# Designs tried in a protein design chat: VH-VL binders against q0atu2. Part 316

Target 1, 119 residues: q0atu2
Amino acid sequence: MLDKKARIRTSREYRNVFEKGKRLSGRFLIIYYVENALDNNRFGFITNKKIGMAVIRNRIKRQLRAIVREYQGQVKNKHDIVLVARAGIGKSSFEGMEKDYIAIMKKAGLFARNANKID
Key: E = the ipSAE of ESMFold2; O = the ipSAE of OpenDDE; V2 = 0.75 times the mean of E and O plus 0.25 times the DockQ between their complexes.

## First folded at step 16 (VH-VL)

Design a63 (framework fv_dusigitumab; at its last look DockQ between E and O 0.66; V2 from the best seeds 0.80)
Fold by ESMFold2-Fast, scan of step 16:
Structure a63 (fold): chain C 119 residues (1-119), chain A 122 residues (1-122), chain B 111 residues (1-111)
Amino acid sequence: as target 1 above (119 residues)
Amino acid sequence: QVQLVQSGAEVKKPGASVKVSCKASGYTFTSYDINWVRQATGQGLEWMGWMNPDSGDTGYAQKFQGRVTMTRNTSISTAYMELSSLRSEDTAVYYCARDVGYDSGEFYFDYWGQGTTVTVSS
Amino acid sequence: QSVLTQPPSVSAAPGQKVTISCSGSSSNIGYNYVSWYQQLPGTAPKLLIYDNNKRPSGIPDRFSGSKSGTSATLGITGLQTGDEADYYCGTWDQSLSAGYVFGGGTKLTVL
């Protein structure tokens, strides 16, 4: 699981990312991201009603957290990043969401290899 | 069949701008990013940037930042690359190419336009 | 920023085998999959290999790819005169200014 310190929790923190951050869209995801003054990354997740019923939105949110957690070590330090699920995400596979996430993060310049890589 | 068809050759004076088009067919235009790559005579391939035809998002190589603008018109499945403040060293063949990043999580260009020759001369 | 390094030229006779190297760094080849593009004289580049070692439909199996660490290799067996072309490796670079990078290109001459 994502550590509590790695989560964006307050409406004010979300607002900061939306107002001051950059935006990049993928096929199923939009990310908003901004550098922070902390020593760690923080992630937020938004699944709105346009996606579908609560059961679908809850599944998507769980899957997005799992994807973010899996790739946590590859993300450049000191960023607040909000993932917004697009309406069509409910029809995607887990792998489809994962590949979309990877592509967006690479295009944003937020992925990096460093001393902590497993290889 | 997937095709990317580019506009014809252009001859421009130094200081002018050129706008190259790339018309896509045979797939859903908004599902794949379009990249622009150029090649000066006798030289290698040089990546210029990517453009998301759904969102309009772009990313440009640092060398072209401030001189290049990549856009699209989704109603006619056409991507555009405009390069301003032209110099003799901008004389090159300009290619559009489709990338599969959102499908694969890795970037590569599976289909290319035929190229547009841009000559900058006084 | 790191640049991918290829030998400028390679040559061999028909029927022989050649290999073309592509050397990068941890931020590009070390992190991402490598693709290869063939450019015949007067034509647009064509995807030859993707994901290090996969061939698109229509590319014969005499073309192969491999990757080890921060380097990639394109192999061509059963060399034909129609293989005379420039060959480029390419990948995404995760360094300071994230973007796509190409090798400098290798001119293959079939003697």
Scores: ipSAE 0.804, ipTM 0.911, lowest interface PAE 0.7, mean pLDDT 91
Fold by ESMFold2, look of step 18:
Structure a63 (fold): chain C 119 residues (1-119), chain A 122 residues (1-122), chain B 111 residues (1-111)
Amino acid sequence: as target 1 above (119 residues)
Amino acid sequence: QVQLVQSGAEVKKPGASVKVSCKASGYTFTSYDINWVRQATGQGLEWMGWMNPDSGDTGYAQKFQGRVTMTRNTSISTAYMELSSLRSEDTAVYYCARDVGYDSGEFYFDYWGQGTTVTVSS
Amino acid sequence: QSVLTQPPSVSAAPGQKVTISCSGSSSNIGYNYVSWYQQLPGTAPKLLIYDNNKRPSGIPDRFSGSKSGTSATLGITGLQTGDEADYYCGTWDQSLSAGYVFGGGTKLTVL
C-alpha cells in the first residue's frame, strides 16, 4: 500500500501528467511522467476495460502497486508517474510486469542515485 | 535464426548525412529494442542510443543528441540510424544490435548486425 | 578514458587461463548486471556472458563471469588460438545521462 501523499488521486492530477508529461512504452506498460512541485513522487495506475473483466483489472492494478512499492526507493524524486496497462498485459506474469517496469524506468532515466542514500 | 542485416558501406564528405539500415528477420521485430553502436578503426565500442520499434520511442546518448535520428519501418522489419553534420571523427563501423531489456530488466545485446563502414573524408 | 576500465591487452599460451577485469562505479556495475562481448578480428561483437555469469547457448563453459562490488571479471580457461579477439564488458549506467556503457576493450593474444 502506497502512502496517501504518494498517490495520484484526482482526474485533474492524472490529466496534468498526460498533458504535460513524457511517455515511454514497454511491452506491457506505458509510463507517463512529469516533474512535480512536491518533495516526493506520486504514482497512478490505469487499467481500462480492454484489459478484461473487473477482477482481472483489479488483480493487475494490485500487482503493479506491489511492483512500484518494491522499487519506489530507487525512483528519482519529484515526479508524478502514471502506469498504464497495455491491452496485452494479461499475457504477462508478475515477473514479466516487474522486468518491463524496471526496463522502462531505467530507459526513462527515472532510476537514479544509490537507493540507500536519500539525504 | 535471428539475423540483423545492414546496408552497405558509405563514403561521405564532412557536413553530409548518412542513413544506415538494419533489416531484422527470425523474430518479431516489434518485440525488442534496436540499439546502435559504433566503432572507429582500432578503437572501442561506443553506444549511440536505443529505439523501440513498436512505439518509435528513442533514447540517445548525450554526445549524439541533435545529430542522430533512429527510426523504423515495421512493415519491412527495418531499423534506421541517420547521423547528420558528419565530421572526420564519425568515420567508424556502425552496428545495430538487439537488446533484451524487456525480457530481463537488464540491458545487453544478444544479436548484432554485420556492421556498416562509414568513411568521412574531405 | 572509457567509463568502464579494462586492461588494454592480455596474453597467454594455449591451454592456459586468463582473466580480464572491468572496473566501474556504483552507478553502473554496482547497480546493474554486467555483460561481456567477444569481437573476433574483422567481425561484429558477439554476446559471451550476460547477467554477470550466464552463458548464451553455444558458448562453452570455459568462459565464465563474475561480479563483486563495482568490478567484474571474465575468465577464460583452456585457451585456444580461436579465442584471440577483443573483449568488452558492458552495462547500463544509472547516472544523470543514463545509457549503456562499454569498457575500453582488452585485446587477448594467444601465443
Scores: ipSAE 0.785, ipTM 0.907, lowest interface PAE 0.9, mean pLDDT 91
Fold by OpenDDE, look of step 18:
Structure a63 (fold): chain C 119 residues (1-119), chain A 122 residues (1-122), chain B 111 residues (1-111)
Amino acid sequence: as target 1 above (119 residues)
Amino acid sequence: QVQLVQSGAEVKKPGASVKVSCKASGYTFTSYDINWVRQATGQGLEWMGWMNPDSGDTGYAQKFQGRVTMTRNTSISTAYMELSSLRSEDTAVYYCARDVGYDSGEFYFDYWGQGTTVTVSS
Amino acid sequence: QSVLTQPPSVSAAPGQKVTISCSGSSSNIGYNYVSWYQQLPGTAPKLLIYDNNKRPSGIPDRFSGSKSGTSATLGITGLQTGDEADYYCGTWDQSLSAGYVFGGGTKLTVL
C-alpha cells in the first residue's frame, strides 16, 4: 500500500485537484494533476459504478495502487495526482493498465528527467 | 491493413495558414494518438506534437506552441494539423504518424502517412 | 542542434557491417526505449527497430538495435545496395517540455 502521506484522502483535496489541475486522458485512465505545496506526491483513485460491480472496482483500484507504487519514486515531486478509471479498464490486463499509466504520465511530463528505469 | 492517407501539396504565402489532413483506416482511430513530424528539404525529422483522437488532448513541441493546432474528426477518422503564421522556414514535408504509446508505454511510430509538401514562398 | 546526436554519414561496401550511433541523455535515451527509422530516398520514414532491439514484422534480422546507458546503436550486417538510406533514432524525452525527439539522421552510403 501507499504510505498514508502519499494518499489524497479528503473530499477537499480531491476537489482541489479537479478544479485547479490539468487533465489528460489515456486509453483506460484519466489523470488529473496539480502541483502541491508539500515535499511529497499524493495519489488519489476513483473507480465509479460504470466500471462494474464492487468486486471489479476494488480489483481495479488495487491494481492501480500497485502500479502507482511501483513508479512512485520516478514521479516529479510536489504533485497531487488523481487517477480516474475509464469504463473499458475492466477488460484490460494489468500490463495494459500499467502501460497506459506510463504513457499518460510521460505525456504529462510527470516523470523526473533524472529518474532511473530498470529495463 | 493500417493506412494513413494525407491531403495534397500546399503552396502558401508568408503569414498564411495551412491545414493538412490525415485519414486513418484499418484500425480503431480513437485508440492511437496521431503525431505530426515535418522534414525540411535535405534536413532531418522534426517532431511537432501529438493528438489523442479520443479525447482531443494535445501536446505540442515548444517550438510550435501558439502556432500549431492539432484536431480530429472522429466520424471520418481524420486528423488535422494546422500551422499558422507561416514562414519560409516552414517549407517542408509534413507527416502524420500513428503512435503506439498506449500499447507499450513507449513511444514510437509504426505507421506513417505518405507526407504532404507545404511550400511557403512570396 | 538535434537532441539526439548521430554521425552525419557512414559508408561501407556490400556485405559488410555498419553501425550507427545515437547519443542522448538521461532524460531521453537514459529512461526511454529507442526506436530507429529508415527513410529511403523520396519516401516516408519506416519503423525499423522499436524497444531498443525489437524488429517489426518484415524487417530482416540483419538489422539490430542495442542500448546502453544514454546511447543506442543500430547495426546492419550483410549490407545491401537497397540499404542506402537515411536512418534516424528517436525516443521520448521527459525534460521540461515532454515530447518525442529525433536524432539528426545518418546518411548510409553503400560503396
Scores: ipSAE 0.920, ipTM 0.960, lowest interface PAE 0.5, mean pLDDT 95
OpenDDE, second read of step 17: ipSAE 0.914; ipTM 0.957
ESMFold2 (binder alone), look of step 18: mean pLDDT 92; pTM 0.952

Design a64 (framework fv_dusigitumab; at its last look DockQ between E and O 0.07; V2 from the best seeds 0.00; counts 0 for: pae E 11.5 > 2, placed apart)
Fold by OpenDDE, look of step 17:
Structure a64 (fold): chain C 119 residues (1-119), chain A 122 residues (1-122), chain B 111 residues (1-111)
Amino acid sequence: as target 1 above (119 residues)
Amino acid sequence: QVQLVQSGAEVKKPGASVKVSCKASGYTFTSYDINWVRQATGQGLEWMGWMNPDSGDTGYAQKFQGRVTMTRNTSISTAYMELSSLRSEDTAVYYCARDVGYDSGEFYFDYWGQGTTVTVSS
Amino acid sequence: QSVLTQPPSVSAAPGQKVTISCSGSSSNIGYNYVSWYQQLPGTAPKLLIYDNNKRPSGIPDRFSGSKSGTSATLGITGLQTGDEADYYCGTWDSSPSAGYVFGGGTKLTVL
């Protein structure tokens, strides 16, 4: 699980990202991202009813958290990033979500090389 | 089969704009980004930017920011690249190319258009 | 001027092996997978290698790719006359100005 420090937790924090941040869409995800005044990144996750039943939404959220955690060290610092799951994500594999996330983050210029990257 | 078919050759005056089209077929148009790459005569390939046909999101190379606009018409599976304030240095063959980044997390172009020659001359 | 550096030209006789190098930096080749493109004279580029060393369907195993550190290499064995073309490496650059980058291209001449 992401550290508490690395999570967007309040409605105000989410609103700030949506209002001031940039938006970028992938196949299964939409990210909103904005620079913060902190020394760390924070992540938020949104899964709405378009995805499916609560059980599905919760599963997707867990998977997205796992993906974000896995690549957390590759994200350029000082950003608030909200991941919004798109309707079609329920039909995607974990790997599909992962690749989509990677692609979006690269396009956003938010990924940076780290020692854990294996090519 | 995947196919990208581009519009015909263009001849423009300096300062004018050119809009090249790229019609996609053989796959779900909105599932893959379209990239534009140009190549001046006798020169190498130069990446210009990407466009997400689903969302309309774009990312342009810094060199072309302010002069390039990438759009799409999803109803006809067609991508467009408009370059304004043309100069002689913009004379090149312009290619559209399909990007498979969402499939792999790595960007590469698996299908290319046939190219569109744009000539800028006074 | 290209972000990725390739030799301007290479040449060899039919049946021989050639290698084309592609040098980049930590933000591009060092971090992202490399692709190679073949461009026959008067034609559009064609994907030759992706993900450093994978061949699309239809590409013979005479073509190979490898990557180490911030450099990539394209290998062509059993060189044929039809291999005479320009070859470009390419990859994503994860610098602040994220985007795709190409090498300067290598002209392969079959002697």
Scores: ipSAE 0.903, ipTM 0.952, lowest interface PAE 0.5, mean pLDDT 95
Fold by ESMFold2, look of step 17:
Structure a64 (fold): chain C 119 residues (1-119), chain A 122 residues (1-122), chain B 111 residues (1-111)
Amino acid sequence: as target 1 above (119 residues)
Amino acid sequence: QVQLVQSGAEVKKPGASVKVSCKASGYTFTSYDINWVRQATGQGLEWMGWMNPDSGDTGYAQKFQGRVTMTRNTSISTAYMELSSLRSEDTAVYYCARDVGYDSGEFYFDYWGQGTTVTVSS
Amino acid sequence: QSVLTQPPSVSAAPGQKVTISCSGSSSNIGYNYVSWYQQLPGTAPKLLIYDNNKRPSGIPDRFSGSKSGTSATLGITGLQTGDEADYYCGTWDSSPSAGYVFGGGTKLTVL
C-alpha cells in the first residue's frame, strides 16, 4: 500500500494538479502531473460513477494502487501525479493497466533510469 | 424495446473478407458497448471483442488481433464487424450483443442480435 | 479457449430440479461477477442471470444463480419441456489476455 506521505489527500491538492499540471492519455489511464515542493512523490486516483458501482470503482483503485506501489521506486521525485481511470478500464486486465501505466510514465519522462524497485 | 438487427447471411471464399452490420434501436446507442460473439455449428460461444460506440475504442480477443476490425456509424446507430483473410474454420454464426456498459463495471450481454451466418468454402 | 468448465449435459424429468456447475479460476469467477445465458435450439443466447444471482425482468424465479469462490451454479426448479436448451456461464477474465470467457455449455434435456 502507499504511505500516507505518498498520497494526494485534499480537494485543493487534486485541483492544483488538474489546473497546473501536464496531461498525458494512455489506453486505459490519463495522468496529470506537476512538480511539487516536497522531497517525495504523491499519488492520487480518480474513478467516477460512469465506471461502475462503488465496489467496482474500489476494485479499480486497489489495482491501480498496487501498480503504482510496484513501480514507485522508479519514479522521479518531487511530483504530484493523479491517475484518472478512462471509460473502458473495467474491461482491461491488471497487466493491461500495468503496461499502460509504464508506457505513459515513460512518455512523461517520470521514470528515473537508475531507480531500483522498492522492497 | 431494445433491438439489435443484423445483416443477412454471407457466403465467402477463403482469403476474402466479410463485414457484418448490427443496427441498434430502442436505446441510446452511444451509452453501451457492442460486443461480437461467434458460434461454429454445434460448438460453444466464442467472444471476439468489444467496441465503444461513443469513442470508437475497441478491445479484441488475442485470437482475432490483426484480422478483425470493429467500427460504427453513430448517425444510423449501426455497429460493424469485419473479419479478413477468411478460412474455413471461420464458418460460424456471428452475433452482436449489447454489453451493459463499462459504466457498470460488470460484464454481461443483456440483448443479442439474431445472428448472421457466415459460410467460408471453396 | 474455454477456461470455464461446465458439465457437457444434464437431464431430469418435468417438475424436477437441476443444477449446472461452472468452475473457473481466481482471475475470472473469483474476481468478477458471473452471468448465465440460455440458448434455445436455433436461437441467439438470452441473458438468464447476471451479477451472480440476479434475474433480469421477465425471467421467472425458478431460475437462480449463486457463486462461491471460483465456482458458480445455475439452479432450475419446476423443469418444463421449454427449458430444453444449452446453458452457458460467462464472466470477464482479468488475466494477461483480458477478455470475456464462456463456459463450454451444458445441454439440458428434459425427459
Scores: ipSAE 0.007, ipTM 0.606, lowest interface PAE 11.5, mean pLDDT 86
Fold by ESMFold2-Fast, scan of step 16:
Structure a64 (fold): chain C 119 residues (1-119), chain A 122 residues (1-122), chain B 111 residues (1-111)
Amino acid sequence: as target 1 above (119 residues)
Amino acid sequence: QVQLVQSGAEVKKPGASVKVSCKASGYTFTSYDINWVRQATGQGLEWMGWMNPDSGDTGYAQKFQGRVTMTRNTSISTAYMELSSLRSEDTAVYYCARDVGYDSGEFYFDYWGQGTTVTVSS
Amino acid sequence: QSVLTQPPSVSAAPGQKVTISCSGSSSNIGYNYVSWYQQLPGTAPKLLIYDNNKRPSGIPDRFSGSKSGTSATLGITGLQTGDEADYYCGTWDSSPSAGYVFGGGTKLTVL
């Protein structure tokens, strides 16, 4: 699980990212992202009903949080980032979601830390 | 079989624009980003940018920002690269290339178009 | 100037072995996987190596890749005249520019 200070929590905070942020799409994920005035990154997660039933949506959310947590040290600081799962994500493997996340974060210019991956 | 087929050679005057096409076949066009890479005569490869054919998202190399536009028409599985305000130094072979980033988490070009020669001369 | 540095040329006789180096920085080769592309005269580039050391289907095992720190190496053994080509390394550059970068290319001549 992500630290509470690293989570986007309120509707107002989500709305700010959607209204002011940039958007990039991967195969299974869409990210919305904006620089914040804090000293840390914050992440939000959205899974809609097109993905499937609550049990599937909850699994996807847990897996996305795990992926974000694993790569948090590679994310440029001071950003609010919202991950929106696309309808097809329910059929993806964990590795497939992970690779999609890495690709979109790199294309967004948000991955730029650590020459070697660190746990 | 995967193929990327590009439009034919173009001759343009300085200040004009050129629009090169790249028609994809043999795979789901919207599943892989298309990149554009150019090569001046006797020179190396120079990356220009990427375009997501599903979303229309783009990322351009800083050198081409403001002069390049990358688009697509999904109904005919075709990507486009338009370069404006042409200069003599834009004379090059322009390639489209498919990247596998969303599959691998890393970028490389597994299939390339045959290239389109663009000559800028007066 | 290319962001990644390669020697401009290399030459050897048929049957010999050559290596082509590619040097970068912590934001590109040091962070991301390296690919190699072969460009035969008058043709489009072709993917030779991806993910530092993997070969696409149809690429013979005479071609190999490796990466150490901020440098990568392409190895070619059992050189054939058909290997005469330009060779380019490439990778994503995770600097503020955030884009793909190529080496300057190495012309291989088989004498």
Scores: ipSAE 0.829, ipTM 0.918, lowest interface PAE 0.7, mean pLDDT 92
ESMFold2 (binder alone), look of step 17: mean pLDDT 92; pTM 0.951

Design a65 (framework fv_dusigitumab; at its last fold request DockQ between E and O 0.65; V2 from the best seeds 0.82)
Fold by OpenDDE, fold request of step 18:
Structure a65 (fold): chain C 119 residues (1-119), chain A 122 residues (1-122), chain B 111 residues (1-111)
Amino acid sequence: as target 1 above (119 residues)
Amino acid sequence: QVQLVQSGAEVKKPGASVKVSCKASGYTFTSYDINWVRQATGQGLEWMGWMNPDSGDTGYAQKFQGRVTMTRNTSISTAYMELSSLRSEDTAVYYCARDVGYDSGEFYFDYWGQGTTVTVSS
Amino acid sequence: QSVLTQPPSVSAAPGQKVTISCSGSSSNIGYNYVSWYQQLPGTAPKLLIYDNNKRPSGIPDRFSGSKSGTSATLGITGLQTGDEADYYCGTWDSSVSAGYVFGGGTKLTVL
């Protein structure tokens, strides 16, 4: 689980990312990202009703949290990043979500080399 | 069955613009990014940028920023690459290519167009 | 000039083995998977290897890829005359300006 300090938690924080951040879309995800003035990255997660019922939305959110946690060490510092789940993500495998996340983060230039990555 | 078919050869004068098209078929056009790569005569491959056909998002190589525009028409599964302020060194074969990044998290081009020759001469 | 460095040319006789090197940095080959492309004379490039060492359908197993550190290698065994072509390595670069990068290309001549 992500540390509390690594989470975007308030509406104000989310609004800041949406208003000032950049937007990139993947197949299953949209990310909004902006530099912050902190010493750590923060992540937010949005699963709209179009994704499905609450049970599905919660599952997707848990999966996205797991993905972000796994790769958080590869994210360039000092960024607020909001992940928005797109329609159809509920039909995707965990691996599919993961690959989509990686692709988007690389395109955004937010991933940096990490010693934990094994090719 | 996946196929990328590009528009025909272009001859332009310096300072003009060229717009090359790339029509995709055999797959869901909006599910894969289209990349553009050019190759000057006798030279190597040079990546120009990517375009997400679904969102219209783009990322350009620094060398071409401000001079290249990548767009798409989803209704006809066609990607476009427009290069402005043409100069002689822009003379090259331009390729569109499908990117498999969303499937693997690693970027590579599994299908290529046949190429479009763009000649810039006074 | 190219972000990834390849030898400009290699040559060997039919039936022999050749290797083509591709050198990069920690932000590209060191972090991302490498792909290889074959370009026959007068044709568009064709994907030859992806994910460092995987072959697309239709690519014979005499083509192989490997990666170690910030370098990648393409191997071709049982060299055939039809293998005469230009070969390019490529990968994503996760530097300040994220984007795809190619090697300078290697011309393979079959003697």
Scores: ipSAE 0.915, ipTM 0.959, lowest interface PAE 0.5, mean pLDDT 95
Fold by ESMFold2, fold request of step 18:
Structure a65 (fold): chain C 119 residues (1-119), chain A 122 residues (1-122), chain B 111 residues (1-111)
Amino acid sequence: as target 1 above (119 residues)
Amino acid sequence: QVQLVQSGAEVKKPGASVKVSCKASGYTFTSYDINWVRQATGQGLEWMGWMNPDSGDTGYAQKFQGRVTMTRNTSISTAYMELSSLRSEDTAVYYCARDVGYDSGEFYFDYWGQGTTVTVSS
Amino acid sequence: QSVLTQPPSVSAAPGQKVTISCSGSSSNIGYNYVSWYQQLPGTAPKLLIYDNNKRPSGIPDRFSGSKSGTSATLGITGLQTGDEADYYCGTWDSSVSAGYVFGGGTKLTVL
């Protein structure tokens, strides 16, 4: 779905976002975000055990990845962005998650038309 | 059913602060952001910022950064906007408005308060 | 001036049609959906059109909206004296200083 280069992979990378980044909440999601030193964006996804069993958490994670992939061309470059699923996200539709993501990304100032251009 | 009811008119001196309240009813207060918009006499609408009643997160227009504070008390479904270091140019009607961004992914204001007149004069 | 540009005024006789334009940029109208607000004299603004061309419940279909590129248009047919008001376009601006922006407003006179 997402390119290998577009993923936050290590604990150190996640910690940097949580410690140095800004935070905004929507209805179903919280985003943490910080500028990186790369030429691209990277995304991370966190689903807590309290959201449900592993099958449910994996399904939500897949849905969030699909949403991020759909809108990745609109995200300002050079950011590490972690999406944290809130309690109650399991009751949301795919469309509900998508609208929530769009809203918080716009309010965070992370969406811009044709912002992502290859170097 | 949805209503936003604001506090009454205020007269202030330059340099003072004003705090306007906006009481929401008819919907789940924490599910929608409250925005503040002002309008000077005979002038257009000017957006001031948004506030998420659930988290307390805010985003302020650059013009007001450092002078505006938007807060809430969720137990009484009330939003507040405080503007400090008032000048005569701040004389305006101040509105609260509900945005539907989390429902649609697009931002617009479907319900508005009745407005609060703030007059700043010597 | 206002980020979104509207004509300052427009007028027409009862029963006629008017249009009100709203010009913006790629970061606002070109990227986001446009809404229109009606402000009757002495009252708060009221949502008239959302998502470029949709009407909230209670708004008659003689009010219409459209968008093309970085411009939007409000249309009013069958003009009535009760339509005398200020009309504002508004949209999200997805520039570096993200936020909501309004047009300068258009005063409609029915004569």
Scores: ipSAE 0.828, ipTM 0.916, lowest interface PAE 0.8, mean pLDDT 92
Fold by ESMFold2-Fast, scan of step 16:
Structure a65 (fold): chain C 119 residues (1-119), chain A 122 residues (1-122), chain B 111 residues (1-111)
Amino acid sequence: as target 1 above (119 residues)
Amino acid sequence: QVQLVQSGAEVKKPGASVKVSCKASGYTFTSYDINWVRQATGQGLEWMGWMNPDSGDTGYAQKFQGRVTMTRNTSISTAYMELSSLRSEDTAVYYCARDVGYDSGEFYFDYWGQGTTVTVSS
Amino acid sequence: QSVLTQPPSVSAAPGQKVTISCSGSSSNIGYNYVSWYQQLPGTAPKLLIYDNNKRPSGIPDRFSGSKSGTSATLGITGLQTGDEADYYCGTWDSSVSAGYVFGGGTKLTVL
């Protein structure tokens, strides 16, 4: 699971990302993202009823958190990012969601192997 | 069979705009991004940008930002690349190419259009 | 001019082996997988190698790829006259200017 400080928790914080952020779509995911004024990245997750039953939505949300956690060290610092699952995600494998996430994050310019250390 | 078929050669004057088309067939057009790559006369391949035909999202190389626009018409499975304020150094063959990024997590171009020659001369 | 560096030309005789290098940085080849494209005279580029070392259907095993650190290599064995072409490496660049980058290209001449 993601650490509490790495999660977007409040409706107000989600609204900020949607209102001020950029939007990029993949096959199964949409991301909304904006630079923040904090010391860390924060992630939000949205799975709507269009995806399927609660069991499927809960599985997808858990899998997306696992993917984000695995790749968190590659995300450029100081961003709020909201992942919105598209209706078709329920048919995807874990690997399919992972590949979609990687592609979107790279296209958004949010993935980097190493960031220069600022003293 | 996957095919990308591009529009015919264009001759333009400096300062004009050109719009090249790329018609896709043999796959679900909205499932794969289309990239545009050019090759100026006697030079190498130069990436211009990508366009998501489902969402209309785009990403352009910094060199072309402000001059390039990439769009699509999903009803006819056709992608477009429009380049404005043309200069003689824009004389090139322009290619569309399909990328597999959403399937692979890595970017590469598995199918290419045949190319469109654009000549800018006065 | 190119972000990835390739030798401008290589040459060898029919039946011989040739190697084409492609050098980049930690933000491109060092982080992402490398592809190779073959461009026969007067034609569009064609995917030759993807994911560092994989071949699409129809590409003979005479063509191989490898990657080490920030460099990639295309190997061609059993050279044929039909292999005369320009060869380009390519990858995603995860630096500030995120996007796809190509090598400058290598002209292969079969003597």
Scores: ipSAE 0.839, ipTM 0.920, lowest interface PAE 0.7, mean pLDDT 91
ESMFold2, look of step 17: ipSAE 0.790; ipTM 0.908
ESMFold2 (binder alone), look of step 17: mean pLDDT 93; pTM 0.952
OpenDDE, look of step 17: ipSAE 0.902; ipTM 0.951
ESMFold2, fold request of step 18: ipSAE 0.815, 0.805; ipTM 0.913, 0.912
ESMFold2 (binder alone), fold request of step 18: mean pLDDT 93, 93, 93; pTM 0.952, 0.952, 0.954
OpenDDE, fold request of step 18: ipSAE 0.915, 0.915; ipTM 0.958, 0.958

